# VH-VL binders against StAR-related lipid transfer protein 4 (Stard4): the designs that were tried, part 3

Target 1, 199 residues: StAR-related lipid transfer protein 4 (Stard4), of Mus musculus (Mouse) (q99jv5)
Amino acid sequence: ASISTKLQNTLIQYHSIKEDEWRVAKKVKDVTVWRKPSEEFNGYLYKAQGVMDDVVNNVIDHIRPGPWRLDWDRLMTSLDVLEHFEENCCVMRYTTAGQLLNIISPREFVDFSYTVGYEEGLLSCGVSVEWSETRPEFVRGYNHPCGWFCVPLKDSPSQSLLTGYIQTDLRGMIPQSAVDTAMASTLANFYSDLRKGLR

## First folded at step 7 (VH-VL; framework fv_nezutatug)

Design s24 (from e6 with heavy chain D101Y Y102D)
Fold by ESMFold2-Fast, scan of step 7:
Structure s24 (fold): chain C 199 residues (1-199), chain A 122 residues (1-122), chain B 107 residues (1-107)
Amino acid sequence: as target 1 above (199 residues)
Amino acid sequence: QVQLQESGPGLVKPSQTLSLTCTVSGYSISSGYYWGWIRQHPGKGLEWIGSIYHSGSTYYNPSLKSLVTISADTSKNQFSLKLSSVTAADTAVYYCAREVYDYDSEGYMDVWGQGTTVTVSS
Amino acid sequence: DIQMTQSPSSVSASVGDRVTITCKASQGINSYLAWYQQKPGKAPEPLIYAASYLQSGVPSRFSGSGSGTDFTLTISSLQPEDFATYYCQQSYSTPYTFGQGTKLEIK
């Protein structure tokens, strides 16, 4: 529906934000993480970028909701597809492990997910949706528009450039400094985990 | 200080399942890090088997993936290795290790157990 | 899988010597490289991570350098306790792989 169009347009808007609007949050060997204040909520929009030693289709197939995500993603503890709308479109529920010695307790998210072509590559994006059922073991978090762009790396046919935008409201009573620390580390770790998981 | 100790049978028959447990002291496995297994064949180098994060996320050496299971028991502060359908080629010293997984030092094994010898023989 | 090749396979040296051990990856691994020391009958002991960071407690005579595919471990002034086998390890992607080892022997 219209949600997929709005989601795609929002992610393309994020992807067009100029370099000088971003502030470096973390920089490690081959991944840079930036952030800027979110326009959606009282928190940050994070951006991460790094090179993958694999082709676009294989990279995105490991990221989109599917059989391989739990095999490599250290943070994700469960993933259930609640509704299928079409091949590239679903509603999923997933849970995450506690972080920072459980200062951030396990979270649960219910997200609309959509994967679509973008330039010579792919975009896999998502946004949380209202879902009435909750589990007492988890705090229901909320993802504002988020997604992953993957395009072939210029002049390196076996490599791709992976750019992510993450905008998560963890909810509950967590100090903002703890949220900031966890988000930057989680994005850097996502790249490390994915590299290890690629076949 | 953090210490790791391997335990399990030192002699396994061909086709059976090799089962080893690593007991961690001085640090809670649910507090982070990946926890892994490495083996060393007699007179040879080191081979990484796989690792686990307390959430249940695992990575296995593809050469062994269909044969290996690594699990964690946070209540006992232990993690375990099961290697099915063993042969004489699985004779080795088996080490458990803590894998640093912070983004700036990822995959580095900063604490090792003393190692336990496993012989596969009929 | 990423292949790690160490050179030399063995080296004979005297106390006080400068020793260099090289490790080569079959593809680019950025700085995801660690070095370990193993003495006979003992577990490997961590020395260096992220190509050049020294593990806490390791003597400053040990240093690591390199990026991409070519890496070096240097011992600036060899001591008696340094005679051991040294291993490099890549952690850029799974499976993690080790070099075949370099045995450092008394000359």
Scores: ipSAE 0.006, ipTM 0.545, lowest interface PAE 11.8, mean pLDDT 88

Design s25 (from e6 with heavy chain V100P)
Fold by ESMFold2-Fast, scan of step 7:
Structure s25 (fold): chain C 199 residues (1-199), chain A 122 residues (1-122), chain B 107 residues (1-107)
Amino acid sequence: as target 1 above (199 residues)
Amino acid sequence: QVQLQESGPGLVKPSQTLSLTCTVSGYSISSGYYWGWIRQHPGKGLEWIGSIYHSGSTYYNPSLKSLVTISADTSKNQFSLKLSSVTAADTAVYYCAREPDYYDSEGYMDVWGQGTTVTVSS
Amino acid sequence: DIQMTQSPSSVSASVGDRVTITCKASQGINSYLAWYQQKPGKAPEPLIYAASYLQSGVPSRFSGSGSGTDFTLTISSLQPEDFATYYCQQSYSTPYTFGQGTKLEIK
């Protein structure tokens, strides 16, 4: 309860950050990605936004930990639910593919995940937790608070607006320029991959 | 090996609609990627016209948006360009191209057709 | 729209020379820059994506560098088949835009 409340409040805080604090990082194919310096670590808080041609429940069901995620997300190579606290709350371990000709080697993350109602839509959010078991084939990354807001479009109830906040410390020995390039591209491609998975 | 081939009339009269088709071989359009059109004006360089994903989602250069339509026919493994109300300024070599939908190469055109010359003249 | 400016507009060089071509964006584009090679009467051929990653099959004498607004394409030891026009393209924002081209000619 404590961790879920703090996580939800943090994401709502991010969602309230004023427009002029964000700088465009990439803007292609009806997706805009912005970033600003993170207050959690020496890196960036990324924001992405785009329209989905589907209803809120279906969009978020494809994003939150569950059977649909690996069907469409080309970056994610595995997803294991380690602990269920209740229907909308779990601890998961997932892995990601290498990026930029393997300059960024495969990562693994262990995240607390929480999905809750937000306005007329949903918020699915997460944050990395300490987990002692590591797998030598992966570098353990760390997600500071992150999440996805999805709300219906007025006058277009079959469509929704998806807004994401991502704040990932990839760790290891990676040039910052490679991290910056990969993060913006990953967020833009998240939208194109999800759009393909929904249709 | 993926190959793209443009086809269409080489001469179009002012005010008419230019129609070009790109035939894709060695890869199914319905399997992914964006598929686009680029043109090259004599002496003026390259201009991106737009791109389509097989679902019907289209992305157009705003300078041409009111004049351009790109469509896909997955049953024939083709995609097409229609440019309405052409003028002499639309005289160019037209290329079809494939754009990766991968993390590090979106917006990059990794396969190009040979190009087809279109002259707009009375 | 993002304007891409190449320099020089033309360059004369000899086989074996090191050649550098530059490309400048009117605003920051991170590393979202590609390079293409075009020979007379032919379609552009992809060379480099994400500023520095070589397209499969392209000789290692080609390399790209840069980030933000300033980018370079380098040919370390020019070969006869390298005489062509080179174009840069930004993929940071739609519409995608190209430089005006740099013509590489025999000295």
Scores: ipSAE 0.080, ipTM 0.696, lowest interface PAE 5.9, mean pLDDT 88

Design s26 (from e6 with heavy chain V100T)
Fold by ESMFold2-Fast, scan of step 7:
Structure s26 (fold): chain C 199 residues (1-199), chain A 122 residues (1-122), chain B 107 residues (1-107)
Amino acid sequence: as target 1 above (199 residues)
Amino acid sequence: QVQLQESGPGLVKPSQTLSLTCTVSGYSISSGYYWGWIRQHPGKGLEWIGSIYHSGSTYYNPSLKSLVTISADTSKNQFSLKLSSVTAADTAVYYCARETDYYDSEGYMDVWGQGTTVTVSS
Amino acid sequence: DIQMTQSPSSVSASVGDRVTITCKASQGINSYLAWYQQKPGKAPEPLIYAASYLQSGVPSRFSGSGSGTDFTLTISSLQPEDFATYYCQQSYSTPYTFGQGTKLEIK
């Protein structure tokens, strides 16, 4: 599909951005979150990186659309696969919980998702697509190209390095400082929640 | 239901600035999408002028870039076009439109205003 | 800029006919191609986006196909309300550009 090729190339470009172009947004033990101004919209491209105590396939299987995502991801409140394609890709609709005492109300996203090999590991990427039906209890958010790279650690193949790139337009009338705070915290919490969900 | 409505003067003199405003109802400009302007010269096809995102980021047709300014007023749910130093060649029907920002359909114009006719003459 | 060329420039048809309109891009645009219908004195109405997806509310007799440089709009059984000018638009790169239009006229 032309969408999957363009999306994969975009994520590989993000993964090639030099270290000195990033600014630390949040650092907690075992995960660092950086950001830089997005070239896609008036917001930020976020990067997060941390070590998982598990193999690449199991890590990515918990992240990609599937039966395990809702078991560990506390931000995600529903997940529906709308269309399946060959080549490990689909269109999904998912919803997220409100944030910051509901200053950010629940959102809904409709994303194309594609998983492909990358070096000795995997890349699972996604991007929002047009979908006409909306649900009135949610604000439709938009994900610019986003994805997760997972590769084995050089020292230990039973561990992996997970690097994420997230560019989310939450829409609505939300103060930018609230958006920035929520995004950095969401990525840090993603790692903590995933680590608990793996085993 | 989302609706767009253009407003502004129908007659502009050469060398003056053309000012048009688009009022959006049924959807908040601050909720996303790009908001754009397209024109159509008499008996001719469509020409994209430019677009704006509610944060103020603008994208202009390079052939018009030095002459065009698009702005947004989210408190009034409006966006506007200013075209400076107009000539008879700027005589056209001007449309405002909502442009999708979705990855697979980016730039598709899914809602259009009815259009307003602008004549540039002495 | 990407040039969009439509063929034919005009076509005469009768109600019930199958009508095909073609659009060619001067370079590859993947599937970033939309179709619009315009009636005299009216604004363009959106028909198709991403080359093949119907805008909600558009009758199923309209369909789009193609990718890269060659695209087609088909009306499977022409109705009286379908006589109009049709425009293709690329959104692969700014500035967004439109075809010159295809006028669909009564035979």
Scores: ipSAE 0.000, ipTM 0.468, lowest interface PAE 15.1, mean pLDDT 86

Design s27 (from e6 with heavy chain V100G)
Fold by ESMFold2-Fast, scan of step 7:
Structure s27 (fold): chain C 199 residues (1-199), chain A 122 residues (1-122), chain B 107 residues (1-107)
Amino acid sequence: as target 1 above (199 residues)
Amino acid sequence: QVQLQESGPGLVKPSQTLSLTCTVSGYSISSGYYWGWIRQHPGKGLEWIGSIYHSGSTYYNPSLKSLVTISADTSKNQFSLKLSSVTAADTAVYYCAREGDYYDSEGYMDVWGQGTTVTVSS
Amino acid sequence: DIQMTQSPSSVSASVGDRVTITCKASQGINSYLAWYQQKPGKAPEPLIYAASYLQSGVPSRFSGSGSGTDFTLTISSLQPEDFATYYCQQSYSTPYTFGQGTKLEIK
């Protein structure tokens, strides 16, 4: 409970950061990705935003840990729920494909995940936790507080606005330019893949 | 071996548009980094005007409002500044610079042009 | 906007002295601070980035330290060619802002 409260409050703080603090990292049709220096590690806090042609509950149900995620997310190669606490709360382990001709080799993450109401919509957030067991085919990455806000679009209640905050330490020896390229592209592709996955 | 060189008129009349171009050699603008403009008023400090990424993404100092436009021409390996409705307060030395785009170097200006003096006067 | 305040505004020192220039940010900027040297009539030259990383080719007598809101540029064993104005710059958020400058004169 204390973890979920702290995580939720952290994401709400990110969502309150002034526009002037963000720099555009990538802008494609219907998705904008921004970034700013992270206060958690030597890397960036990324923000992405775009409109989804679906209602809040369906969008978040495809994003939160569950059976739907692997159906649409091309980056994610496996997802296991390790511990269930409550309907809205779990610890999950997931893996990601290699990127940039394997300059970024496959990663593994173990995250606490929490989904809660936010204004007229939902927030699904996560943060990496300690987990002793590692798999040798993967490098263990670390997610600092991350999450997705989804709220109904004004004047179009069958659509929603999806805003993501991603703050990932990929670890290992990776050039900073490769991380920047991969993160911005991954977030833009997340939206394209999700839109395709929403029925 | 990266070199930046500003070019443009040294005199601009009040209310006109100031137009400056920065020519980059030894590095392709489309290979990365942000490319920016900084100015220095006579006897004063440095003021960041704005920057551009080769994709067209721009960042402007809010104090210059809607008056500033930065554009890039990757085929010529150049980027340009347009400052509209100039006044005597826009008299300054204008520098173009390469800005870092990495964790430890974001916004750091590691290569500068020599600067070009612009006087706004009738 | 983040305000950057340098101290002192000017300083005179002898060759061989250790000189310290400070820079204070109006809010936390982590380590996103750079230092530049500007000689009369010339463009600023990069010295230090990420608060403490020395630019390639810059003499080792220059060093930077600090994090959060308080930062320091130190020049050990001052040399005649170090006569210049020094500027700090935050790159934590846009608009990027500079300190007002510290003029260093060797006497």
Scores: ipSAE 0.007, ipTM 0.484, lowest interface PAE 13.9, mean pLDDT 86

Design s28 (from e6 with heavy chain E99D V100L)
Fold by ESMFold2-Fast, scan of step 7:
Structure s28 (fold): chain C 199 residues (1-199), chain A 122 residues (1-122), chain B 107 residues (1-107)
Amino acid sequence: as target 1 above (199 residues)
Amino acid sequence: QVQLQESGPGLVKPSQTLSLTCTVSGYSISSGYYWGWIRQHPGKGLEWIGSIYHSGSTYYNPSLKSLVTISADTSKNQFSLKLSSVTAADTAVYYCARDLDYYDSEGYMDVWGQGTTVTVSS
Amino acid sequence: DIQMTQSPSSVSASVGDRVTITCKASQGINSYLAWYQQKPGKAPEPLIYAASYLQSGVPSRFSGSGSGTDFTLTISSLQPEDFATYYCQQSYSTPYTFGQGTKLEIK
């Protein structure tokens, strides 16, 4: 309970950061990705934003842990729910494909996940937790507080605005330029993959 | 191995529509990636025209957006370029290419066709 | 649109030479830069992506470096098959744009 409240409050703080504190990391036609130094670790807090041609509930249902995530997300290679606390609250383990021709080898994450109402929309957020079991084919990564805000557009209620905050420690020995490139590309590709997957 | 092959008429008259097709072998277009068109004018220089995803999602160079249409036919494993109202300035070698759209490699053209020369002349 | 400027337009070199080609973006593009090699009458061939990562099968004498606005392609020991025109490309934002090319010629 207390972890849910703290995580939610942290994401709301990120959502309140002023525009001039962000630097553009990548900009493609339909998505902007920004970053700023993280307060949680020696890396970056990334922000991404773009418009979805779908309603909030359908967008978030495709993002949160559930049966549809693997249908569209080409980075994510597996998703297992390890513990169920509530319908919108769980601990999940997921894996990601290698990146940059496997310079970044496949990763594994174990995250607490929580979905809650936010204004007229939804917030789906998560943070990595300690988990002792590891699988040898994966490097265990760590997500500091992360999440996705989705709110309806005022004058276009069949569309929504999706804003993400991602703060991932990939671990291992990886060139910093590779990490920076992969993180920004991962967020931009998340949007293009999701747009293709929405019904 | 993945191979791309351009086809279409080598001579087009001014004001007509240029139509080119790219045939993909060794990989299914519906399996992913964007698929793009790039051209090269006789005076050097490469110009990106646009890219398509098999679902029909397209990105066009704004300088050509009112003139260009890219379409995909997954049943034939092909994608095509139509450029309307051509002029002598559209004389170029036209290439099709695979436009990587995943992870770290977005916009990198990792497989190219051999190119087809198009001359716009009366 | 992001303008890509290559220097020099042409360079003459001998087999065994170290050759450097530069590419400048009109604004910051992080590491979203690729390099292509084009031989006369042929399609461009992919060499490098994300500023510094070699395409599979490309010899290790090729290397890329840089970030932000300034990028470099280096050939550490030029071979006869390396005489070609080299192009840089940004993929930071659409439209994707290319440099004007650098022609590497036999001295």
Scores: ipSAE 0.006, ipTM 0.569, lowest interface PAE 10.5, mean pLDDT 87

Design s30 (from e6 with heavy chain G107A)
Fold by ESMFold2-Fast, scan of step 7:
Structure s30 (fold): chain C 199 residues (1-199), chain A 122 residues (1-122), chain B 107 residues (1-107)
Amino acid sequence: as target 1 above (199 residues)
Amino acid sequence: QVQLQESGPGLVKPSQTLSLTCTVSGYSISSGYYWGWIRQHPGKGLEWIGSIYHSGSTYYNPSLKSLVTISADTSKNQFSLKLSSVTAADTAVYYCAREVDYYDSEAYMDVWGQGTTVTVSS
Amino acid sequence: DIQMTQSPSSVSASVGDRVTITCKASQGINSYLAWYQQKPGKAPEPLIYAASYLQSGVPSRFSGSGSGTDFTLTISSLQPEDFATYYCQQSYSTPYTFGQGTKLEIK
């Protein structure tokens, strides 16, 4: 199977994890963030879920690699598509701002990205790949399988349900309490920022 | 404790670029939050111009997007507004403000500068 | 853009009166609504955020309610220092938009 098939299957497995395996990490108005120990590394798999007041295609188009992501995402400072295989498939390199007064210094990631249909909606997923070129101003982070499911909200055709799975190894020497605080806040902020960015 | 202070020219000629700076004291802009600019036309209501996060991420009012640039200088703890090709319609009191997230999901302006009056006239 | 409409545009009241100001959004904004007070020559100051939460330091006579499209700011017993212009603001989506303001004048 291709990398896209394996990645898609992994995200579908995450989406099938039973509710009682998750612990609430942060609950803010209109978004809930959960986490559970990762099976991929010594860290957490985070899940976030909330309602978007927009249709599936527009929501996912703002999330997937493309011209709109930097317009709304406060954390992302650059996004370069390194290789475009198909309309729905690429390798991208992106960078993130420092966090918590630079306790978490700027990171860079090189991810394979794939967008595919899922049920009545879409799944946009990614996973870090090996990339030899490094930029000295950034610490290379690693995304284990991550992705966003977006499906139409039943009985509300102009709305959609957005569910994300994030599993990031920030690398370097960072206190675990700082990682935990940053991850939960990053996911809540993702929803807030995206809602403001949607057209 | 947290204070914002606008600075810049009081008079600008039509077609020129308006440049304003907001100096923040008592809080580091690199600690977080969006920092924004709001203006108030004479005898009228409030208009949001745009906001910036210390990473350089910005939101602009679409009516001004082609004309406005907001930038941040974390070393000076300042953020600035540039509005190009000004006209008499840009005459207003300009405020800088901090945007805080309630529940980390809802924003409002909790700290405002005192405002600086800008008149666009020949 | 989301349009915010306040009513009334102005109201004359006496100290001790209960004053109600309303704000209507042109589309659902959940509770992403703040209220500000502005006195002549001064910057706006926050009163209420998230539709109903009182900003630290603001007197308890101020209260906010509502969700979706219809919101209310209430002053339960008007004091002399409350004569000002009041603005609502939505932060549901950019551009952030304000109501046209309600001027509260001494009767």
Scores: ipSAE 0.006, ipTM 0.589, lowest interface PAE 9.4, mean pLDDT 88

Design s31 (from e6 with heavy chain G107H)
Fold by ESMFold2-Fast, scan of step 7:
Structure s31 (fold): chain C 199 residues (1-199), chain A 122 residues (1-122), chain B 107 residues (1-107)
Amino acid sequence: as target 1 above (199 residues)
Amino acid sequence: QVQLQESGPGLVKPSQTLSLTCTVSGYSISSGYYWGWIRQHPGKGLEWIGSIYHSGSTYYNPSLKSLVTISADTSKNQFSLKLSSVTAADTAVYYCAREVDYYDSEHYMDVWGQGTTVTVSS
Amino acid sequence: DIQMTQSPSSVSASVGDRVTITCKASQGINSYLAWYQQKPGKAPEPLIYAASYLQSGVPSRFSGSGSGTDFTLTISSLQPEDFATYYCQQSYSTPYTFGQGTKLEIK
């Protein structure tokens, strides 16, 4: 009945997918990126996982819509909260820089965003919604359910485990191989950038 | 062949703003990578100031964050450093550099400018 | 901030010697470590990245090893052109920090 409930339940379902259903897409020293065919669209559901040297609240506060996201995220060029429903719930519009010498031109997304407790940590999730205003300098992309789980590490509560699920339809006329390459690199870079940006 | 060249005034008075520009040749800033500034105080080691990605995303050394601004001008293929309210402690050789992202997580400076000496004195 | 400590602060060695310089991080940085060589009056030049990978164009006598908190730079057979100050740098988190430097003086 609620968009937030449906979104949360979808992310929890992704987090319950068995290890053998995932295929490694990219592996760098501190981050593994996996993917599997999406059940939402003709593309992939990506999963990324790595350790953060910070507590859950600070990690998620840097990721969720707020004052710190643009400070560290190399691809995000703007972030506007269009509607604020509750402390943990909003509709936001954000833009991303072009990639691969503009083979992937700048994108715009309008997402419902929701942050909620999950076990001893937090889940910050989002999904694109319809929004009538478009800007000609951007191609409107679409995020199927996406989110970030962050839980304390057992025996090291000053560290946390960050797991992301991303399902982005970039739209437009882009070769799928370019999308796949960009998505895997973007997720690995997300961890590198976040680690450098944590305050 | 990628080359970086610093330019700006060699002498700055205390309390003024230091402005330096790095001109990049042989590579387009908009193609990627972070681009950074590092300084070296006389007889001392290296200190990272900050870095920029062509989208405008920046990382600053927290010890300098309130005083430093880095910007990029992709049309001129340049990026610049402004350091406000300088003191004698800001006397240093300033380098610009390209940060390559090895394994999408390890950043190191693979191309450096020759460095420009900045003296802060009355 | 992550503190990088190099040892020794200076070393004097003869041409042909094996020289080892160490770098210690105040916390685990995995392999997010680079080594640079700086000759007097010049900009630093990269030698090693990701703890153990040799930068293109750098002589094979240079090698890097280590992970976590302890790292080493080795020069297997010292040459006259290796007179320089060597710096380690971590890129695991911001601010990026450098070691204090090791001055290598060839006898």
Scores: ipSAE 0.000, ipTM 0.549, lowest interface PAE 11.6, mean pLDDT 87

Design s34 (from e6 with heavy chain M109F V111Y)
Fold by ESMFold2-Fast, scan of step 7:
Structure s34 (fold): chain C 199 residues (1-199), chain A 122 residues (1-122), chain B 107 residues (1-107)
Amino acid sequence: as target 1 above (199 residues)
Amino acid sequence: QVQLQESGPGLVKPSQTLSLTCTVSGYSISSGYYWGWIRQHPGKGLEWIGSIYHSGSTYYNPSLKSLVTISADTSKNQFSLKLSSVTAADTAVYYCAREVDYYDSEGYFDYWGQGTTVTVSS
Amino acid sequence: DIQMTQSPSSVSASVGDRVTITCKASQGINSYLAWYQQKPGKAPEPLIYAASYLQSGVPSRFSGSGSGTDFTLTISSLQPEDFATYYCQQSYSTPYTFGQGTKLEIK
């Protein structure tokens, strides 16, 4: 559908942004997180990159909506697939834990998700969509185009390079410094948690 | 309560390998967190050496990377530091510590061992 | 590597005083800053994480503030057990780096 094509093209554009446009936001434990001002909203587009000690298919299978995501992702507290369009395409609703001693209260997102081949690897991407049902215990957040590229590491076929783009509007009244801290932590911890969860 | 205890020789000769072990009680190393080593030179500040996750994933201070190995033994609930080719500059108090990996406090050390003094001298 | 500079290197104060210790990062580190207290002959004790959140069990007279490059540790009413050396630490980037310490001494 047109949404999947537009989403894929947007992520490929992010993946082609030149190095000098990014500012380091956090660099810990073999993960680098960068950010630049978003062109979609009054916030940041984050980029994260790190090596996984696993092959592309297994890495992406743990990330895409499915049975393993909640097993390793400590930030994600629930995940429901609301609609299946194709094997690689769905609408999902997920919730996240509170952060910074609940200064950032639990959020809820409803995202279109799409997984497709990219070069010698895979791209799993998403974007929030309108959804009328809300749950009072959560603030509805909004994900502008986001996704994960995973490609084989050139000289190490048992390893892969995982690059993520996250562009989240948390909504609500949160100090900007808290948002900035939480976003960079979220991406760095995504890598740490995933590395622990891979079979 | 989580407790960490360092053990190893207090005197090491130049060019030898320093070996220290941290024994953890009150918490299973295989249940999470990173586990790290920090040293303090006489009259100087603190220096992070490196950290390990029980799966074997290690992260080292680049200034020491070629000289440092950290390993974990989950059956003994221990993790260990080996520092090769030591010199007098490696004389310090060595601490083991638990490194928080939770959102908002990652890289923060919330439990520390009492420290063990290591002197590098011939 | 990120350089952490503490000021002052030492401060003399009396019980009941308000004491302020500052820490400056050589580049922006958001709120990835922790504070530790070290008494002679003992290991550092955690005080504050994420610039302003108090470690469980630490008295409320301790507070932290700041973001980006400039950070402050405040003790609102100094107690005898507070005389120690204080260290800041950044966790924004590896290698993690510490300030060189601020010695809090009896006036």
Scores: ipSAE 0.137, ipTM 0.716, lowest interface PAE 6.2, mean pLDDT 89

